# VHH binders against Oxidoreductase NAD-binding domain-containing protein 1 (Oxnad1): the designs that were tried, part 28

Target 1, 295 residues: Oxidoreductase NAD-binding domain-containing protein 1 (Oxnad1), of Mus musculus (Mouse) (q8ve38)
Amino acid sequence: AVCTQAASWGLKASTLRHLTLASIIKSRRKTDHLERTASVLRREVMAAAKVCEITHESPSVKSLRLLVADKDFSFKAGQWVDFFIPGVSVVGGFSICSSPQRLERDRIIELAVKYADHPPAVWVHNKCTLDSEVALRVGGEFFFDPQPTDAPRNLILIAGGVGINPLLSILRHSADLHRDHADKGRSYEIGTVKLFYSAKNTSELLFKKDILDLVHEFPEKISCSFHVTKQTAQISAELKPYVTDGRITEKEIRDHISAETLFYVCGPPPMTDFFSKHLESCHVPKEHICFEKWW
Short names: E, the ipSAE of ESMFold2; O, the ipSAE of OpenDDE; V2, 0.75 times the mean of E and O plus 0.25 times the DockQ between their complexes.

## First folded at step 11 (VHH; framework vhh_8h63_2)

Design m4 (from k2 with Q110K; at its last look DockQ between E and O 0.28; V2 from the best seeds 0.00; counts 0 for: pae O 8.2 > 2)
Fold by OpenDDE, look of step 11:
Structure m4 (fold): chain B 295 residues (1-295), chain A 124 residues (1-124)
Amino acid sequence: as target 1 above (295 residues)
Amino acid sequence: ELQLVESGGGLVQAGGSLTVSCAASGFTFDDYDMGWSRQAPGKERELVAGISYGGSTYYADTVKGRFTISRDNAKNTLYLQMNSLKPEDTAMYYCAARPGEFDWFIEGSKYDYWGQGTQVTVSG
């Protein structure tokens, strides 16, 4: 009786630890400016520009002043430029934050560029120096360009973060229109302009001084409200009257709705979508709502 | 590396409650907007709830009054308390994150980062 001891080979169930590689699906942000704006109007003129000033507006934002000698180069307040950098294959898209009149007078445009993992932005922050040369082409349908025969309009500008750039251009243009009306008797009279500008904190509010200077110059015509959502530091006495702790509210915007009021909204997509939808829900005509999503 | 790890999913009866959690790592959690999206079989992914870095909350109409999104920044954890669950709430629930720039959160907001999801099944 040969007792064949059946060696029960206990199959050790190798617990395949499914290392669930949490594959972080990075949403494919359409990072290509040219692709995103392929259907957007551009001017034909491509102009050379030279960097003549660089300023650190914040830890993450650099402003460039560029000399544009080409007299055929022009833009409307609120527009952006295709930014061509020699040796960089990727074209940048940056909003102009200076006024059209400054270009006419001084042949200067100003851009504020936030740092991003984008070759043009990287170049601006890490490689751009005084006298650097680039090429510019104006584009965009987000603009304020009133004609002398146009009806007076009030402006509500709603800015978020670097979305202030095109709105600052509009604000500066509005100030120039006020000056021209006062000094030169130009026929177009702009109404009141109010800027609502939101950021995390006061340090991230760009161009605060420039904005306040305009408010002080035109106290009855230009006003601003800064909104900070994560302020930890003490707010300076100079800024305190203009700063609200909290986000821009629907009510604050509704209070300015009128038949003569135009709304310009530029910021992060959620903000832009929110206010656009809100304004529509308040029966503001679509033609009185201009918006551009910040990318 | 940025990581989002969902947990707490399971089977629950209609009318029941469930809390799902998302453990975040590899980024400054306090500076990010967070959200929960869900995807049911054969349906598109939809935003269910969001919470900004500043604490503002958004809820889809389908879950408003039943779901509560919250965050514990000290624990780098996002939560979704789900009450009064319905069979229609059956879906894969995904934790989502994006760099926060503003205290705004609306439906349709795009997120940059997603977890692998946790399955919630509500039996009728």
Scores: ipSAE 0.016, ipTM 0.351, lowest interface PAE 8.2, mean pLDDT 87
Fold by ESMFold2, look of step 11:
Structure m4 (fold): chain B 295 residues (1-295), chain A 124 residues (1-124)
Amino acid sequence: as target 1 above (295 residues)
Amino acid sequence: ELQLVESGGGLVQAGGSLTVSCAASGFTFDDYDMGWSRQAPGKERELVAGISYGGSTYYADTVKGRFTISRDNAKNTLYLQMNSLKPEDTAMYYCAARPGEFDWFIEGSKYDYWGQGTQVTVSG
């Protein structure tokens, strides 16, 4: 299916880089990233990375920009990394929220990490500094990687909470594809993209300016709808036209069903299950529905 | 400061119905996910039903179709309507609360606050 395109990884030499813990003791907790994703496809080699910027996206979410000098390091929009921290035995798992083209151009990937009592998140929030070194390994089957000869597709992105992270990568990739087509005319011709992004309130919506900047750059191709379920504070005038009170509705999603539309759903498992089941009941082919429950 | 007070427990015949209630105070009830757990003699505590701040519900398989969780935000009260009661439903029923994050109920999240419980006894 288009949303779960085959990975091209093969077997490689068994040597791990010096930033890895080759005999890492693996936690048996059900929330452990490696345990939860043990059967998911991964690249076989790790890349060293250096923290080059740390910012606060919200009171509970920090963004890291990582320099990955290895020119062979690549990812597909929507994928995550295994995040290996020297001195931390638990391996982190974080969706990449930057685009593949940003990596090609600047050797930068961006992660947004919500605080939790899980050791990698604690390290990111409490101990990470500029120039900290980590190792990364790309994985995940949730991605959008169209080839130039693929049929044009419209995208509907449905995000809840931190499920925005991989979908922001896809949204940014979509904008890159629009720019490439305008410049060259021979790259993949992507259709329209609409993001539905749900959170409790506007302060929990991440990346609002980044998202709106893309909407304003491609107003006929990229759009968004922010849905807040328990807003108590006033909504700024700039944001208000994009905000709807309540859940993302089944009708809104159903109005976009067509043979050329692909659906990417990422968020809490009940939300993901709800929309996936609804789309299937509307006879959307399963290969046009891609979901990831929690990242 | 935060308080959860259960009531409405009692003795009921098999096949009967009972409603237990939980009065909440000391927090903004509307912002919290709520739940009912039970503990039978000699058994571990079990989450039987939950309801998010937005009204999404969860039910354990053992009570699906028989129990209904609801909340009245105006009265800061959580309810559990229990129908078609069986002797194995006999337990101490506890009210639980946690700050809500999503309009969807997320099973498996830990609860921060608990009540003292109300006894439900089902006899045949």
Scores: ipSAE 0.392, ipTM 0.718, lowest interface PAE 2.7, mean pLDDT 85
ESMFold2 (binder alone), look of step 11: mean pLDDT 83; pTM 0.840

Design m5 (from k2 with D33V; at its last look DockQ between E and O 0.01; V2 from the best seeds 0.00; counts 0 for: pae E 16.2 > 2, unsure alone 64.8 < 65, placed apart)
Fold by OpenDDE, look of step 11:
Structure m5 (fold): chain B 295 residues (1-295), chain A 124 residues (1-124)
Amino acid sequence: as target 1 above (295 residues)
Amino acid sequence: ELQLVESGGGLVQAGGSLTVSCAASGFTFDDYVMGWSRQAPGKERELVAGISYGGSTYYADTVKGRFTISRDNAKNTLYLQMNSLKPEDTAMYYCAARPGEFDWFIEGSQYDYWGQGTQVTVSG
């Protein structure tokens, strides 16, 4: 009786740990500026521009000053440019942060560009140098362009992050209007301008000095409130009077609602939507609410 | 590489509770707005809850008072406690992330990063 010991080879089920490579599906952001703004008004003029200054505004933001020699090139405060780079197939869209008067006077336009995985932004941060040449075309319906015959208006500017760019243009334009009114008496009489500007921390508040300079120049007409949502470092003594820890609140905005007040909101989509809805809920006329979402 | 890995999904009876978790890696978790979205069969993906890097929370009206979103930054983990579950809560639940400069929430498709999801099924 040959007891054939059937060696039961226990097939060790190699648990194939399906390393489910959690492929992070990057949301297909409509990354194409031209596609996003296809229905938005543009000026016909395409102008050559030359980079004449580059500044690091923050670790992630570079500002460009560009010389635009073409006299037919003009913009309204709050508008953006199609940014055409030689050798780059993708067209950028960048808000103008300088005033229209600066262009008239100095033929300079200023752009602040945040780093992004977007070819034009990459080019600005990594390849752009002094004397680089680009082409610009003005576009956008988000603007402040009062006429001398228009009624005086107060402005509330609500900025988030790089959304400060078009609002800074409006703020600078407002300052120019104040100067012109003081000097010439025939210009548009602008009311008060208050900027609410939110960022993660004080280091990410762009153009702080420039904003404060305008506040100091026009203390009765221009004011600012900086809001930081994640401040860890000590705030400098110079900034401390203007900085609030926390978000811009509904109440802070509501307190400035009047029949003469225009609201300009530019920031992350959730912020823009939040304040737009809030203002509407407060029965602010839609024509007094201007908003632009940055992406 | 940024990774979001959901867990904790399963079958639960109506009225029951379930907690789903999302393990985050490959990025500075503290600097991100995090969210939970869900997608039921044949429906669009909807934001269920969001939590900013500052701790502010948002809830969809459909889940308000029943769901609680929380985050443990030390563990790089996002949680969604779901109570009083209903059959209508049956969906694939996705962890979502957006690098944030602001203490704000973004809706559904506006998040930059998504996990593979975890299935939650509520039986009636």
Scores: ipSAE 0.019, ipTM 0.413, lowest interface PAE 6.5, mean pLDDT 87
Fold by ESMFold2, look of step 11:
Structure m5 (fold): chain B 295 residues (1-295), chain A 124 residues (1-124)
Amino acid sequence: as target 1 above (295 residues)
Amino acid sequence: ELQLVESGGGLVQAGGSLTVSCAASGFTFDDYVMGWSRQAPGKERELVAGISYGGSTYYADTVKGRFTISRDNAKNTLYLQMNSLKPEDTAMYYCAARPGEFDWFIEGSQYDYWGQGTQVTVSG
């Protein structure tokens, strides 16, 4: 009965065509997601999705779980979706924060959306309900998708604010790869992963429990450092060992530079610009530095 | 192997200007962060200016606005233009180099290679 229930919730073909045409007509401005990303590679598959869970991640951030029954829908860790809402002419662009394996096994993706006076964000925060239906299309060139024969790489993930979203996808994918290697030994052998995550205070650090659970599962392979710039409240005992007052420093990043390290940077433009330029000035090859800016 | 040779020092009146230069040889100049330090008799060596291979500059507060560091990568030469000189600027000026691993502020003792210095004396 579960399979029958899941199959009956999908979007109709005419609904998908309506969403696509109306969205294209309305999204011509330079500030629009589609116009800003017009040259970015997109997957050709457009899939129906249904909201199956809504969670508050912080005072300003809501998380959605979306059920995507279409087996042709897939993504790489770090990518985003075009987010098509019936009745909303502006197309959203939201990074996926769940792992590709979660989609493979459960047909679930997760999005975390910061409130903004932007029609898709307003819809997510003010109008979205359980069983709301949307359409999705995968895009983006910011991702980590190693093949089994690729050389082992260490990862340094540098996140600010909601820039954690694509990096959490990569972190979860990395954990999946560690589990796969332990079970089979024939999958990609990933190196170590360290997350540097900056926010104003601990209440704005998204996904703290999820991140620490991964650190505790793989203590010799996965680590994290939380950086808070304007903390005023007391920090809990279990979180305190991972929290530093202040910004992420150049010295901390320099200690991780090696030929086998890849850097993924996502956050406010000043942070992304600073670390990208810093790493290039340290002679880190351009192909080992991946960054994504959010506006 | 690596050589740094300073020149252009001398006597100058207070309020005057002077340019010192440093010729570099025996290494790939473009890959190095360069700097100028100074030492007056009986004083500790002080970093006064630095410049990265990408052109980012640093100046000590005591010289900011009066000194300009520059580099000519084609000639393997480092320069320090000193304007509005004061008697307290009197010192031996040393050219310094360090291989670049990052392009950000570099505090004084981080430099690995030093020249023999050129004397700058500011009278009155």
Scores: ipSAE 0.000, ipTM 0.099, lowest interface PAE 16.2, mean pLDDT 80
ESMFold2 (binder alone), look of step 11: mean pLDDT 79; pTM 0.803

Design m6 (from k2 with S56D; at its last look DockQ between E and O 0.26; V2 from the best seeds 0.00; counts 0 for: pae E 2.2 > 2)
Fold by OpenDDE, look of step 11:
Structure m6 (fold): chain B 295 residues (1-295), chain A 124 residues (1-124)
Amino acid sequence: as target 1 above (295 residues)
Amino acid sequence: ELQLVESGGGLVQAGGSLTVSCAASGFTFDDYDMGWSRQAPGKERELVAGISYGGDTYYADTVKGRFTISRDNAKNTLYLQMNSLKPEDTAMYYCAARPGEFDWFIEGSQYDYWGQGTQVTVSG
């Protein structure tokens, strides 16, 4: 009687490590630039452009200088471009931060692009190199384009984060108008320009040197106020006179209300809505309030 | 390691109230935008409420006036007070975090970090 010891093979319960696939539910930014701006005016001209300079403005923002050879390509200060990248199906939308006069003179436009999980932004940050070629089309109704016969206006520019881009274009254009008026006497006479610019900290203030250079060049005509909401590091001596801790306040904006003052607001939607409503509540005419929301 | 741990979910009757909490660890909580998203069965995840590092708040239209998002930076804790609950509010509620970029709440910006969620069930 051969007692066959049935070796009970203990089935080791393979602990199915539930790889909880943390489904990175990439919240699809629902609305494509083209969809969001489908009703917005665009210029007909599509121009080829070549990247001629790349600068890291901040850890999250790259600026591109693009050579645009096409003479029919033009824009108004404050406008954006449809950004077409070969091999990328998604079209980007980026505000121009350079002045129209720079395009006329040097055939250069500048774009500052913040990193985002958006194919055009990813391309700019990770794949774009010198001599990269793209196509551009100008669009947008947010602009400052005074004519020589227009009444002088003061400008209040209210910028939040990357919302500085179109407002920097307007600021630079304003500086060019001051230069032209001084040199030629027949150009549009612009009033004063004041920039209120808010960021998390001084390191996130884009183009702060360029802005200060304009303030120093036109001390009686151009001024700026930088607002930082989470500053932890020591502020440099050069920036200190221009930096305020905290948000841009309603009072600071209200103090600049006049019949000849135009307001340009660009930032996160809540910020833009806040200042737009405030200005309206102060009985500023709607036609004197221009706003653009960045996403 | 960044961790978000939700709690406070449960069964509640329609018209009732519930508070869910999210304990945050492994990062500087006061530098982050926080949010609550929910996902009902067979539906997409939706942002319910958000709060910037600066305290600016956002609410979806479906919960506006009923829900309140708040944060206690000293406790590294996010809260969602839910009042006047409806059966349509039944979902898994997820705590979410992203590095704060601006003191105003930015709608449409993606959250980078998520908790495991807490189940809220509202009975009719």
Scores: ipSAE 0.548, ipTM 0.795, lowest interface PAE 1.1, mean pLDDT 90
Fold by ESMFold2, look of step 11:
Structure m6 (fold): chain B 295 residues (1-295), chain A 124 residues (1-124)
Amino acid sequence: as target 1 above (295 residues)
Amino acid sequence: ELQLVESGGGLVQAGGSLTVSCAASGFTFDDYDMGWSRQAPGKERELVAGISYGGDTYYADTVKGRFTISRDNAKNTLYLQMNSLKPEDTAMYYCAARPGEFDWFIEGSQYDYWGQGTQVTVSG
């Protein structure tokens, strides 16, 4: 698994999707067919999408909401999309930060894209407008998709930078599962979820309100810890109880090790490698450690 | 505006040691990742050492154990201590800077600012 949100740092050759003129031509033809609901849509792995909202998550990060009308389009929390833009030869790769249930109910997925010299990121920041059309293809093995009969699991989510994006998808999915279980009593019973999210300072923590809203909705089940490594501004009273100065420590993570705990790590490659290797050295089974060493 | 000025280069015998430094001005040094790259004639520039704003370090395999990068934030100065020098270390050494985003050092990132370089020549 690779974390494709590393657009701000440049992409290695191994993370670039195959891109050809044929792919661009296929994208245009597929988009036309998806609008007309032609048979091509059902046979293709790609789905047409339309930008229905553009907002700023920060000065350098834009959020897109995409309408994906194709009912056969689905994803698992934590996955990413290949992002095909007509007229742009490089195929983007962006983690979905919204939950699968949001797609099921509203046909919406959300992407958060940090500016970079990467052509898809440039397009998102400089050219994209409402009603812009793109094509999407789901990918990735970094996901949380429990089945109703699976044993209850606790989740530890470890995020750095825009590595928060796939983990926010998992966090939102976890909240959906808690709501479903509380309402129905016969869905998957998820355990507790704790998010450790590291950034330089509080202004670089994305989605703070969204995350805290989930913590406040499920205070017995969802918690978070924000870690800032070079905070210079005063921290608001509302945020302060959740903020720790310094890196996320090995000890903090180790204290959550159990047979019932799954670990999801996504952020800068050295951080991701550090925590995944630490967990392995503590004899956490590899199948309980999911990481994406590219973000 | 932003300025990076390298110094300390020179001629050194193989097996010797040399320290190069980079004086920085025109930006908040403490918030930047810093690096040393080198370029020999006819070769591409390569990053040999880097240090994040939080002090996390990176070394290319060709210099590990021989080179030490450090920073003095009070003096806005970056250092590269080079020990056990080899003739293949001969190159123009450039100081580089980029805004720091992570306490972890990320290799392969683009640097925004470069100094003029200082020549290090190792003779055998």
Scores: ipSAE 0.491, ipTM 0.778, lowest interface PAE 2.2, mean pLDDT 84
ESMFold2 (binder alone), look of step 11: mean pLDDT 82; pTM 0.834

Design m7 (from k2 with T28E; at its last look DockQ between E and O 0.28; V2 from the best seeds 0.00; counts 0 for: pae E 2.4 > 2)
Fold by OpenDDE, look of step 11:
Structure m7 (fold): chain B 295 residues (1-295), chain A 124 residues (1-124)
Amino acid sequence: as target 1 above (295 residues)
Amino acid sequence: ELQLVESGGGLVQAGGSLTVSCAASGFEFDDYDMGWSRQAPGKERELVAGISYGGSTYYADTVKGRFTISRDNAKNTLYLQMNSLKPEDTAMYYCAARPGEFDWFIEGSQYDYWGQGTQVTVSG
């Protein structure tokens, strides 16, 4: 009787380490510019444009200068464009950061585009080259377009991040109005303009040199305050007088409230809501508060 | 590799409280905006609360006054304290992250990274 000892091969339960592949689901930015702005006024004119300059404003922002030859193409300071790219099915929406007068004079518009997982933005950053051709259509109800007969107004511009783009257009337009008034005497007389601009650090302040150039050109009429919330590097001597550590405060804005002051706010929705509510709580008329929510 | 790992979900009675946590790794946590989104069955994902890298907070109207978002940068951990829970709060809660641009919160549609979620169930 050969007792065959059945060697019970203990099946070592291989602990299948469920490598929970944390699938980093990149949230697709679902909201199409055209869908978001479907109710927003657009100009009828569609114009061809050619890229004539590309600049890296920051690690994440590229600026484009585009030649727009069509004389019927025009915009008001603060407006944006539908950005049509050949071969890209998705239409971009980008604020114009140049002045209307520059378009009239040089047939140039400027756009600053932040990198995003959005086909038009990807194209601008990765595929756009000099002489690239696109089509543009102007839209938006966020603008400053005073007429010569309008009462003088002071402007307070409150910018967050890439929200500087339309406000820079307004600032540049304001500078042009000052120049025209000085030269021609019959143009709209604009009051003072103050820009409050918030970024993470000084390197993320877009167009800071251009802004300072305008401040230096019009020291009694144009001023700026840069607010940085995570500055680690030493601030240059040139920027230091204009830079404040911390957020733009309610008090700083409140100190500029007057009956003739218009407020333009552009940034993330929470920022826009914050300042809009603050201004309303200070009894600023709603018609003196203009805001555009980015993102 | 960037990782977001949610925990603390469970079953709670209506009117009860629960805290969910998100452990972050593989990135500079203090440079990122963080958020909590939730998705109920058959509904779209919605932003519940957000906190910027600088500590600015946002809350959806549905949770305002009941939920508190906070972060511990030393622990690379995001928290959501949920009080006065309602059956309508039943959802999968997701931790979300994006690089901070400046010290304001950005709404949920703009997050770049998401965790696997933790289930919160509120019984009536």
Scores: ipSAE 0.601, ipTM 0.828, lowest interface PAE 1.0, mean pLDDT 90
Fold by ESMFold2, look of step 11:
Structure m7 (fold): chain B 295 residues (1-295), chain A 124 residues (1-124)
Amino acid sequence: as target 1 above (295 residues)
Amino acid sequence: ELQLVESGGGLVQAGGSLTVSCAASGFEFDDYDMGWSRQAPGKERELVAGISYGGSTYYADTVKGRFTISRDNAKNTLYLQMNSLKPEDTAMYYCAARPGEFDWFIEGSQYDYWGQGTQVTVSG
């Protein structure tokens, strides 16, 4: 029954995604910079999922861990899911913030959902309980999926607000690939990964501990810079070394431009427009710049 | 209690200029995004300009290059300078506020608070 209604709900979500895709196209005024094959078959793979953990990531953001037993369900780091809720006619779209390997290993994906007057978000915040069941379908062209034989690429990840969600997935995936390369020697060899993450203040930066744990685990490969634009409270000693007052600067981003650097930008449309225009004016190839505006 | 009071509206000749202002009270003004929306008789309200708590601005295509939004946090006042006015700019102009979330102004977001409006009429 849910599966039947889910197919109908997928059409509504596709309409919403098309509207946001059109906005992305307008703001970039270019074709997709990282053309990846997204088969229609993967978009049609719908999987049942069960909520196995609920946490409060912030006063306005709730994190869900979802058990997805279906072994045919897979995703690429940076992608989102259509989120089909029994009894809710509007289909949600939420970026996956966990890594593909977390799914392979534990059958878990993680979503972080900001409260909004949007029926799927309201359901997540007000009705969702442990063992709640939903259906998922993977979508999106914003992802990092290197092949084992690809040359190493440096990544610059630029996040604003909940735009951290798909970028955390990419960051975690990069760490997983690095561990695999060190252990097996047959996986993709990463370059460096630097995350620039902007928010109003430190309390609005999501996943600080998760991010810093990765920085501390792989300090020669992974780094981060938190940018706060209206910090009033004192910053803890643990965070202080990573926090800068003010916006992420054009110069900081420009210093990373090279033939082997890829840029992933996710956040408010004005932010993505700003960095897209800056990078293009610096002659960064379009295929090295990927933008996502989903929330 | 949060209050937004617009002023400065009036009758102006086409091609002329006018500044409307919005006095704010009852909240920490510099922590809010602010906007100007307008509504002509029989038409839908439309956002014409916005400004984030950090000064990032937005303008509707119909007013770009002619209107300038600004804020004075010391006076808790929002301004809209309107130049090269056209009869099509005739409308009730409303001040709007929402708690700031990003230092970037995002159009299409919900506004929590509205003023009563000030009438701008452009003749001829």
Scores: ipSAE 0.444, ipTM 0.755, lowest interface PAE 2.4, mean pLDDT 84
ESMFold2 (binder alone), look of step 11: mean pLDDT 84; pTM 0.844

